VH-VL binders against f9vpa4r286to426. Designs and how they scored, part 13

Target 1, 141 residues: f9vpa4r286to426
Amino acid sequence: VIEEIKNAERVIVIGAGTSYHAGLYFSIELNRLGINSLPVIASEYYNVRSKKGDLVFAISQSGETIDVLQGIRMMRNSGAKIISLTNVIESAIARESDYKIYMRAGPEIGVAATKTFTTQLASILFILSVLKKENLKKMEK
Key: E = the ipSAE of ESMFold2; O = the ipSAE of OpenDDE; V2 = 0.75 times the mean of E and O plus 0.25 times the DockQ between their complexes.

## First folded at step 2 (VH-VL)

Design z14 (framework fv_zimberelimab)
Fold by ESMFold2-Fast, scan of step 2:
Structure z14 (fold): chain C 141 residues (1-141), chain A 123 residues (1-123), chain B 110 residues (1-110)
Amino acid sequence: as target 1 above (141 residues)
Amino acid sequence: QLQLQESGPGLVKPSETLTLTCTVSGGSISSGDYYWVWIRQPPGKGLEWIGSIYYSGSTYYNPSLKSRVTVSVDTSKNQFSLKLNSVAATDTALYYCARHWTYGDYVPLFDYWGQGTLVTVSS
Amino acid sequence: QSALTQPASVSGSPGQSITISCTGTSSDVGGYNYVSWYQQHPGKAPELMIYEVSNRPSGVSDRFSGSKSGNTASLTISGLQAEDEADYYCSSYTSRSTYVFGGGTKLTVL
């Protein structure tokens, strides 16, 4: 999935609520690494013009967020490839993604026990660490 | 224990600006797990969501109120505030602050509420 | 005030079951699994009873259950008790990334 991110003409990062904020951080860091990235709030997916060469990175804890699901469907129909970051195996968003990354979050224990932003950031930071090592390697070698 | 406490004027004149503050105690407002929310209830009527804020300053507003509403956060005081411009008699309501757990992205899950503060708009 | 339709009132006797409906459209209740229910006793703030259609917070009685079919969500209260007498509100996420509440239902225990 690293290779897909590195080779994309543009990485569109789509999410809702706290997933959007995790995605915004990811998009900013991708741009700092020289990877063209556009953060998209899921409710505004219909304003995005996508095409072949685009890669969509969709963040949704439940994998059922309808604005994210509609966004990836629209962008896939325009030729984009889809990567999902979700917590739920076989969720709607995961099923309709070309590549799937699952968060390492455990089961829900109660209303106040969610760590959605933290678990999303952990996954994003891992991806960024691999991308940063690849960039450093290219600069030095 | 987590507590949310609304404060502000009980009476505001038409055309003026209403300002309410919610003080959060027993928990940090600088948490990535929560949005902080304003909800109102006119006497004898139902609930209306006004807006939500994340501790970074990102806001989401009810479209019917968007032109008149600003929600802000002060992480150093563990507070968030509502500013409603150009008030009218129809803005008379109990105003609640609440916490929104981010389970399931954009879930309308308001798990802790303040006691509410009555704001009357009259001359 | 709200886009979601609830009956204005519902009544039952102690020990019976009652159901409160919450009807929206494919742009809110029908399009998402993000329905919550709140109980409000006179003079008090609302209390969360159900979230994400059918989940109960810790401390909420298992007499309360939620479900959804198409554009209609339902709250069912079994083994009805006098203290269940309250106003009940549903809420849903919408396709505009907003939250909408139902008009509320007054439950009377007779």
Scores: ipSAE 0.017, ipTM 0.594, lowest interface PAE 5.5, mean pLDDT 83

Design z2 (framework fv_zimberelimab)
Fold by ESMFold2-Fast, scan of step 2:
Structure z2 (fold): chain C 141 residues (1-141), chain A 123 residues (1-123), chain B 110 residues (1-110)
Amino acid sequence: as target 1 above (141 residues)
Amino acid sequence: QLQLQESGPGLVKPSETLTLTCTVSGGSISSGDYYWVWIRQPPGKGLEWIGSIYYSGRTYYNPSLKSRVTVSVDTSKNQFSLKLNSVAATDTALYYCARHWSYGDYVPLFDYWGQGTLVTVSS
Amino acid sequence: QSALTQPASVSGSPGQSITISCTGTSSDVGGYNYVSWYQQHPGKAPELMIYEVSNRPSGVSDRFSGSKSGNTASLTISGLQAEDEADYYCSSYTSSSTYVFGGGTKLTVL
């Protein structure tokens, strides 16, 4: 998963609602690491022109978000590789992804999507920490 | 002015196949923002989700009905349909078609409903 | 039996507040913030009143509010009015990518 992110010509991060905001943070941090990244609101997937060399990072807590699913299908058909970050194993989005990352999310409590955002952010921060260590290792040479 | 309208037989004999059609007007069924849904309500009872379909043909079914139910979509007619096989008296119900939009993480909500059509299973 | 548990009936007087509960499990109500509530008047199709636990569609009175704690979602109707008399159903998404409804609650305005 890390190698795919490092070697992508562009990382398209697609999500809806709370997942989009987690993805937006991820895209900003990827760009800061020198990795070209584009955040995409899932409902606007049809405005995205993808191609071979692109990597799609799809964030969906349920793994069934229809706009995310339709977006990854369109972009995969254009030659992109797909990584999913979901909470539900063997969900539609996970099944149709080349690489799968599962969040460790407990039941949501009380207010809308707060626990989901925190869990998504934790996963993203872990990925970013590994990418940052890779950068530092390269610089030491 | 989105409208959903159910159509089909009001009476079906036991063991036969029930076929219902929902005609969508004032909006396109070929939208990535919506699933199209069948929900039923037996007389004097609550609501039961039957199944949902995306215009691409992707379906999700109630596990208790999965062996007998098929939902299909015809984007050229702006319609979607329900086939329920081997009907019994317990399938007597008011059948609704509905629109189910999702946004954010999966946020299903049934925001537009047809008026419902009563189907009686009887000889 | 329904997957989500609601009281069969509740009653109140005009101007009072009533609350209807909807109890599920960690795989539906407790696992997601995707609870919706529907109002059904006799002979009519259900109407969406609340979605995503606590959001109101445009045109729904602010007397209707939703909340959730653990595996239980609640619909509260304040300033009860005669036209609120109806059946109320909760619904939730599940970890199996299905939708379940509560058994329904008959609200009587005395």
Scores: ipSAE 0.006, ipTM 0.520, lowest interface PAE 10.8, mean pLDDT 81

Design z3 (framework fv_zimberelimab)
Fold by ESMFold2-Fast, scan of step 2:
Structure z3 (fold): chain C 141 residues (1-141), chain A 123 residues (1-123), chain B 110 residues (1-110)
Amino acid sequence: as target 1 above (141 residues)
Amino acid sequence: QLQLQESGPGLVKPSETLTLTCTVSGGSISSGDYYWVWIRQPPGKGLEWIGSIYYSGSTYYNPSLKSRVTVSVDTSKNQFSLKLNSVAATDTALYYCARGWKYGDYVPLFDYWGQGTLVTVSS
Amino acid sequence: QSALTQPASVSGSPGQSITISCTGTSSDVGGYNYVSWYQQHPGKAPELMIYEVSNRPSGVSDRFSGSKSGNTASLTISGLQAEDEADYYCSSYTSSSTYVFGGGTKLTVL
């Protein structure tokens, strides 16, 4: 999925609540790596105009967040490719995505929202680490 | 022509269980496009969503009623049902069954409604 | 108790335009474009008039229109007619993955 992210004309990162904040961080870091990225609050998906060449990175813990699902459907219909980051295998968002990344949440005691953000951030940091490693390799050439 | 028809008792005693059935005609309940929904309206008051069911058995409930409510579906009879336990006078209402559009696992609108059935909770 | 705030009543004369407001929070009306409006005549089931803020089902007069600004959705009825006299309810999806209704507005024509 790294190759899709690197080669996208624009990466639209969509999420709601805590997932949006994880996505906002991801989008900022993608722009720092030279990858054009737009963070989108899921409830405002209707304000986004997507097209072929765009890649949508959808973040939803449950994989069932309706505004995220509606957003990816609209953007997919406009020609965008969809990557999902969810915790639930075969959820609606995962089923309707071209590429699927599942969060790896270990056992933990604590409030659900805090744990969710941590596992989303861990997944995003891993993706960023791979992208940064590739940038370092290019710099040495 | 799609039609929904509620049926069940007009009177239920406090602490008992209310059971209502909705019969769907003119269309199939086994559709990937729709959820099947229960909504109620106390006399002279507004509408309250109770719960929704997909023909596969997946359910969503109003949190205020979650501990007391069960919705089930019988695709062979083209029916779905509401069971509400431990009823009280505040459960007195006109009960509607309705069809909702399926967007993922949620129902953002209700396009066809039954005529409604009045249920009075009284000893 | 309804979660969304509507005026209890509104009135107008034939030919006038009236607007009914539906106010929620950023966790329902303000956060989502899933606002529906229902019309209910005495003794009848509610009928869908508007969905997804501003869309009309087939068969609903173009005199009915919907809009939203911030946390408030609005139903506007232009060219008011006697048959429009009814109760109107708004509804919205919420961040808790539930559905809430407004308290209802009684429209009186004349």
Scores: ipSAE 0.000, ipTM 0.489, lowest interface PAE 16.3, mean pLDDT 80

Design z4 (framework fv_zimberelimab)
Fold by ESMFold2-Fast, scan of step 2:
Structure z4 (fold): chain C 141 residues (1-141), chain A 122 residues (1-122), chain B 110 residues (1-110)
Amino acid sequence: as target 1 above (141 residues)
Amino acid sequence: QLQLQESGPGLVKPSETLTLTCTVSGGSISSGDYYWVWIRQPPGKGLEWIGSIYYSGSTYYNPSLKSRVTVSVDTSKNQFSLKLNSVAATDTALYYCARHYRYGDYPLFDYWGQGTLVTVSS
Amino acid sequence: QSALTQPASVSGSPGQSITISCTGTSSDVGGYNYVSWYQQHPGKAPELMIYEVSNRPSGVSDRFSGSKSGNTASLTISGLQAEDEADYYCSSYTSSSTYVFGGGTKLTVL
């Protein structure tokens, strides 16, 4: 997954609600690392023009958010590669992704939105930490 | 204690549709933590995953069976069902329903029904 | 047809150790640490014995252990007992986000 992110011409980060806000943070940090990134609200997927060379990073708690699923299908048909970040194995979004990252949140009771955001952010921070480590190695001497 | 129980016909004619139902007791099918699964086993052979369903209605099917299979859920009855179209002798098997924990990356089928034998013959 | 290869049968004596192999490809067993093992007694449903290659569910004897090397996962049963006589199936997640099972191995305790 790290090499796919580093090699992408553009990283499109798509999500809905709380997942969109986690994705927005990720996209901002990717741009700070010199990686061209576009955050997309899932409900507006139809306004995005993707192409070969694009990488889609799809964030969905259930892996079944319809706007996210339709967005990745549209962008995959345009030649983009798909990475998913989801809580659910075998979810529709995970099944249709080229690469899969599972948050492994465990059972959710009541305050699911708060737990899901924290788990998404933890996964994003880990990815960013690896990318930053690679940048540091490039600056060494 | 969670229990799963299969029900349906023991004999189906070739070309007809097989319908099986799994009744869940001691737990709710409307749990966000689990998929509900159909797995089959031809006599003397290995296990084959058929498909999984989430209580919202989202389904995931074995590609080899996808054109013939429909899995549905009825949360009011705490049941989920399998429909297999255009059956042939090769569909003769023990059919199991099972539960799958959705947050792990493991094929963790932790609770199974007793299994029901379905014979496809004229 | 099963995607994973297991020996059709294996036998051992009480107190002995036996190992059952489960061979796939880099797209299933070799690519993921998500291998499970199931025990099936005649006339009964399968029971989960091992998950995530080597983890045991609560209540499963520590005589059962799992491991993996490359594209081959293994189930080892130590201190064989008569009640271990059963069919054993492996299962793995795949790169296509599906689940596949092995053909099964009949364990005979002689």
Scores: ipSAE 0.000, ipTM 0.505, lowest interface PAE 14.8, mean pLDDT 82

Design z5 (framework fv_zimberelimab)
Fold by ESMFold2-Fast, scan of step 2:
Structure z5 (fold): chain C 141 residues (1-141), chain A 123 residues (1-123), chain B 110 residues (1-110)
Amino acid sequence: as target 1 above (141 residues)
Amino acid sequence: QLQLQESGPGLVKPSETLTLTCTVSGGSISSGDYYWVWIRQPPGKGLEWIGSIYYSGSTYYNPSLKSRVTVSVDTSKNQFSLKLNSVAATDTALYYCARLPWYGDYRGYFDYWGQGTLVTVSS
Amino acid sequence: QSALTQPASVSGSPGQSITISCTGTSSDVGGYNYVSWYQQHPGKAPELMIYEVSNRPSGVSDRFSGSKSGNTASLTISGLQAEDEADYYCSSYTSSSTYVFGGGTKLTVL
């Protein structure tokens, strides 16, 4: 999954609500690492032009966010690869992704936006830590 | 106090297009917190979800109706509408508009319903 | 054809408790915590009674409760009253990003 992020021409980060805000943070940090990234509000997926070489990083705690699902389908049809960050194993978004990352939060009971953001942020920080380590190795060489 | 009110013709001829409008009052349709929904109920039968729309124009349709259904939103009038093409007697039903709360990426219930409008498909 | 299975009818006496089941698959009821229940009196629109399996909206009596085990969700009504007599529908989100309803259950209080 790290190699896919590292080698992408552009990483499109798509999410809704609190997932979008976690994705916005991720996209900003990817750009700081020299990886071109575009954050996308899921409800506006139809405004995004994607192509082969793009990687879509889809964030959805439920794995069922309807605008995220429609967005990844559209972008996949344009040649993009899909990575999902979800909490639910075999959810629709996870099932339709090329690569899957699970947040390890367990199944949801009721709605908790703050808890969702914290869990997503922890996963993103871990991914960023690995990318930073790889980037540092390259500079030392 | 949120109120949803359906309006449209009570009688539509077979093969024609059914058009219904839902007027929202006491709340804004331009809220990012809600989808707006059409649900129908044939006389004496159960409920069937038709489709949902977000104020941005994003739509989701029941696959069994997708080829015949269009839902649109008019934020300036605080309304959303249903168009159902090529109607048949089996489309005779009470049509409800409803609100679907969205919190972050969660959804799953219809919290406010209109009173329903009966549409009869007959010559 | 209803996607979710409910008993056609259920009955109870005033003051007793009844439970209405709603059975789906791992692609709807079993896969998500997005089960809701609606009460419909004759000639009236459905009214939300329970959402997200077990939550009650403001104004709904605490006699109404919801639960889920595997692919089956349940609505329990305690302390039955005459005004509880109505049709009850369950609904669930699905893996196809759609919404489905049960066939409905007629509750008779007698």
Scores: ipSAE 0.005, ipTM 0.550, lowest interface PAE 10.7, mean pLDDT 83

Design z6 (framework fv_zimberelimab; at its last look DockQ between E and O 0.24; V2 from the best seeds 0.00; counts 0 for: pae E 5.6 > 2)
Fold by OpenDDE, look of step 3:
Structure z6 (fold): chain C 141 residues (1-141), chain A 123 residues (1-123), chain B 110 residues (1-110)
Amino acid sequence: as target 1 above (141 residues)
Amino acid sequence: QLQLQESGPGLVKPSETLTLTCTVSGGSISSGDYYWVWIRQPPGKGLEWIGSIYYSGSTYYNPSLKSRVTVSVDTSKNQFSLKLNSVAATDTALYYCARGYSYGEYRPYFDYWGQGTLVTVSS
Amino acid sequence: QSALTQPASVSGSPGQSITISCTGTSSDVGGYNYVSWYQQHPGKAPELMIYEVSNRPSGVSDRFSGSKSGNTASLTISGLQAEDEADYYCSSYTSSSTYVFGGGTKLTVL
């Protein structure tokens, strides 16, 4: 996963609702690391033209978000690689991904998806921490 | 209000295939916020999950039944179906269809149920 | 596949509080946190009473509550009423998207 992110020409981060906001944060942080990244609202996936060399990072709690699924299918057909972050193992999105990350979120209490969002951020932050560490190693060489 | 209704033959012969259909009304089956479930209950016994399907076609099966079970969805008809191959007397049960809820946050539970349809396996 | 164990039966008098336990053996991390409870009256379909351990759907009486400690989830019914007499099933939805039910508990109101 880390190598794919590092080697990608562009990282397209796609999600809907709360997942989009997590993706937005991820995209911003990637750009801050010098990794070209574009956040995409899932409902607008058709506005993004992907190509070989692109990496799609799909975030969906259910793994069944239709716009995200349609988006990654379109992008995959263009030659993009797909990494997914989902809460449901073997979900539609997960099954159609080259790399699968599961957030393993616990039950939510209340209407707001705070736990799911938090687990998404935790996963993202972990990935970012590894990327930062790798960058530091390069600087030391 | 969402309603689910099971339909199919009430009698199936051993070794044949049981086919049931669940018709959903009062709401669309085409949503990622929900998944659709088959559950059965043998007379006087407990509940057993059979399988689930999303509108996308993604299926999940009970490992004990996986080899014999096929769940499908027809979004155009707002229906989903169950096929159980090579039935035996042990497959005699009340069969329920239900809706699973998984919106935004992970909330796996069955909030709407059909009335159930009895299927008897007998020669 | 995970297994859930419930007592075969429990009983109580009107106005009392009773608790039904559900003990899981799932090795899936977090899987047993997705515990739901269903009420089933004779000749009726099950009704969701509790989901995700302690959440109550709209329309369900506040006399019903859920909790969990360790590998045991509990359904508590306070102010027991005659209409509460039914079968109760716990269930778990695992991270692998499989669903398991407990064996059921028959609640008798004396």
Scores: ipSAE 0.024, ipTM 0.637, lowest interface PAE 4.4, mean pLDDT 89
Fold by ESMFold2, look of step 3:
Structure z6 (fold): chain C 141 residues (1-141), chain A 123 residues (1-123), chain B 110 residues (1-110)
Amino acid sequence: as target 1 above (141 residues)
Amino acid sequence: QLQLQESGPGLVKPSETLTLTCTVSGGSISSGDYYWVWIRQPPGKGLEWIGSIYYSGSTYYNPSLKSRVTVSVDTSKNQFSLKLNSVAATDTALYYCARGYSYGEYRPYFDYWGQGTLVTVSS
Amino acid sequence: QSALTQPASVSGSPGQSITISCTGTSSDVGGYNYVSWYQQHPGKAPELMIYEVSNRPSGVSDRFSGSKSGNTASLTISGLQAEDEADYYCSSYTSSSTYVFGGGTKLTVL
């Protein structure tokens, strides 16, 4: 999945509610790493034109968020590849994705944040940490 | 007004398949904002979630029942159904259908319930 | 054996407040704000009283309130009335898009 993100012409990050906010953070950090990224509120998916070379990163804990599902269907039909970040293996969003990342539930941390947002952030931070490590190695050359 | 009504046989023999149907009136089962649920309650005991079906066709089942259960929808009749294979006396219960609301990541509760239908598994 | 632990019974006198606990794990009650409470009178279907830990649907008395701390959710009923005598079930969403119920608590109004 890391190589797909690094090689995409653009990474479209789609989510609803708290997943949108986690995706916004991811998109901002991708742009800081030099990876073109566009965050999308799932209910506005019709406003986004996708094309071959785009990678769609879809965030849905349940894998059943209807606006996300409809968005990835449209974007896949326009030639984009789909990576999903979900917590459910047999969910609709996971089944309809080219690549699948599953959230790992961690132990309770005792913070006020809901586990939904924390788990999404943990998954995103792991991906970012791998991307940042690879960028550092490349710069050392 | 939205109403849910369970229907099916009240008596099923052991090892056979139980089939129940929930008829939805006052609303559409094809709405993307809702999912449809089966819950049961053995006489004098607590509630047990059986399974759910979403607009997408995705189904989710209680792990203890997953090998025996199928939930399906018939949009032409505005109904959803439960099949439970290889029933035993321990499957004797009141069976309820219910509606869940699913907007965004919102998955909190079952807001409309049917009145329940008693199914007895007896030789 | 239920997935969520509730006391089997609780009692109180009219006008008092009582609290019913619901203990789960970090994979359900502790991990999500999707705890619900249902009231069930004998011979009737369950009725939603609390959703999202602490919210009341329209038409539910403000005598019913919910909260949670860690892996334990609580339903508090203030100003007990005879009509509150019923069975109460908690429920939670899980990390796998499944649902679990507590074993139920019989509330007796003395």
Scores: ipSAE 0.161, ipTM 0.690, lowest interface PAE 5.6, mean pLDDT 85
Fold by ESMFold2-Fast, scan of step 2:
Structure z6 (fold): chain C 141 residues (1-141), chain A 123 residues (1-123), chain B 110 residues (1-110)
Amino acid sequence: as target 1 above (141 residues)
Amino acid sequence: QLQLQESGPGLVKPSETLTLTCTVSGGSISSGDYYWVWIRQPPGKGLEWIGSIYYSGSTYYNPSLKSRVTVSVDTSKNQFSLKLNSVAATDTALYYCARGYSYGEYRPYFDYWGQGTLVTVSS
Amino acid sequence: QSALTQPASVSGSPGQSITISCTGTSSDVGGYNYVSWYQQHPGKAPELMIYEVSNRPSGVSDRFSGSKSGNTASLTISGLQAEDEADYYCSSYTSSSTYVFGGGTKLTVL
C-alpha cells in the first residue's frame, strides 16, 4: 500500500462527514511530503476527473457510504487504483477496492474523540510515519 | 407519507420456509440514503434484529440466524423480503420491517417501522 | 437474545424524573456514538425516541434526553406523564456491522 501511495501521480482522498475530515488531514500531510493529493468530499465526487496513474484513498467507517462507493466506481472506470480504509471486511467499498486497510483501534485509542475519527486518525498517522521514513531514506541517496 | 406494510402467512409448519414481504409506499426503496431491515419480537419478549439490506446490495445478518436467513429486494415492486428456512416453534414472533437511515456517513437507527405481522409456527 | 443490559423494570410518579441504563461493551455502546432508544406501547410498533446517543426526532418531547458514559448509555425522562408508561429498548451498532438490542425496560407510572 505504501509503494502505491509513493508511486501515484496523484492521491485522491475521498470521504464523507468525519471520514472526510480525517481524509483532509491525510491529504494535507501527503502534500507536505511532496505527494500530489486532492481531498474530495464524497457528495461532490462527480466534480473530479480521474485517470490512469491516479490512486484513490477511500475512507468509510461502514464501507457502505453511497457517495464514496459511487465515487470509487466512477474513478476506477477512469483507470484509477483504489485503496480503502474501512472497518468492515465484507462491505461494498472493501470488496471493490484493489487494496484494503482495516481499522483495528481498541478502547484505549477512543478516549478523547469519537471512535470513528480516532481509529481513522491512528491508521492515517501510521501510514504517514512510514511514508516520512521512506521519504528521508530517498533523500539520503 | 412513507408507509411500510408487512405481509405473509400467519401460520407456518415446523421445518418449512417462512417468507415475508414488506411493501414500501410513499417513498422509493432504491434510494441510496436508506437501508431496509427485518426485526422480530417473540410474544412477551424483546426485539431481535434479523438482517439488513443496503442500496449496494450488501446484506448483513444476525449471526444466530445467518445460516437460515436471506433478505432480498425487488425494486420494480418497491418491496423487500425475508426468507427464514427450517422454522421451529421458537421462530414464533411478531415480525417488523423497518427503514434504516444512511445519509452521508453511516447512521444505524430505524426511523420508520411497519405495524408488524404475527407468525405462528405450529403443526 | 439481547446483548445489551437494561433493568427489567423502572417506576416513577407523575412529575418525577427516571433514568434507564443500557450497558454494552467497547465493541458496541462504548465504541460508537450510535445508540438509539425506542418506545413501545402495548400492541403497537416501536417508535424512535432518541438516535445517535442524544438526538431527538421531530415530534419527540424534550422531556426525553439521552447520554452516554463509557460503555453505558442512559435515557432520562423528566416530568414523567402517564402516557410515558411503555417498554423502552436501547439499540447499538457493533464492530461486526450488526445490531444489538437491550432486553427492554418496562416503565410503570404509578
Scores: ipSAE 0.255, ipTM 0.734, lowest interface PAE 4.0, mean pLDDT 85
ESMFold2 (binder alone), look of step 3: mean pLDDT 90; pTM 0.928
ESMFold2-Fast, scan of step 5: ipSAE 0.211; ipTM 0.722

Design z7 (framework fv_zimberelimab)
Fold by ESMFold2-Fast, scan of step 2:
Structure z7 (fold): chain C 141 residues (1-141), chain A 123 residues (1-123), chain B 110 residues (1-110)
Amino acid sequence: as target 1 above (141 residues)
Amino acid sequence: QLQLQESGPGLVKPSETLTLTCTVSGGSISSGDYYWVWIRQPPGKGLEWIGSIYYSGSTYYNPSLKSRVTVSVDTSKNQFSLKLNSVAATDTALYYCARHAYYGSGSYWFDYWGQGTLVTVSS
Amino acid sequence: QSALTQPASVSGSPGQSITISCTGTSSDVGGYNYVSWYQQHPGKAPELMIYEVSNRPSGVSDRFSGSKSGNTASLTISGLQAEDEADYYCSSYTSSSTYVFGGGTKLTVL
């Protein structure tokens, strides 16, 4: 999954609601690492022209969010590779993704939206930490 | 306080179309955090999910009902509606509108329910 | 027939603990942590008691607890009270992006 992110011509990060905000953070941090990234709100997927060389990073806790599913189908059919970040094994989004990352829910924090954001952010921070380590390794070589 | 209220005919003839409307008050249907839902319960029986809609118009339907069901939203009236075609006596039930959380994750539970409206399919 | 299997009835005395089971498959209860439980008093709409297997909404008594092992979810009511007499339904999200319900369990407080 890390190698695919590093080698993508562009990383399209798609999500809805709270997942979009986690994705926006991810996209900003990818751009800081020199990786061209575009955050996309799922309901507006049809405004995005995708192509071979693009990588789609799809964030959906259920793996069934309809606008995310429609978005990845459109972009996959245009030649993009799909990575999913979901909580549900064998969900529609996970099944239709080339690479799958599964989230872990933390203890109850009092609000469902806060819990979802925290879990997604933890996964994103881990991916970013690995990318930063790979970046250092590449510079040493 | 969020409230959901069903409205529509209490009696529908076989082969006709049932139309029900849910009016949402105390909150906006145009919230990105929620799906709006129809669930039914035949007298003395259990619950059956009919379908869910997001305020953008995106829908999920129960496959057993999909050929007969349409759910729509009217954000200007803060309402959503159910149309069930070609009704039969087996469609007699209490019909509930409900809500479930979205948060970009889809939804898994129904946190607010209307009081339900009884629909009888009879000649 | 319901997609999820619940006992038709369960009974207990005030102060006792009772447990209601909800059995599905790996495509619903066993595959996801998205089990919810609803309480329905006669003539009333269902009310959410438990979501995501074990979480309680604000205002629901801590006498109600949920758990899951494999394909079976359980609702436990401790310190049973007369007001708990109701029908209880479980629900789960499924691999086909649908929701299914159990057949319901009638709880009688003796």
Scores: ipSAE 0.005, ipTM 0.522, lowest interface PAE 13.4, mean pLDDT 82

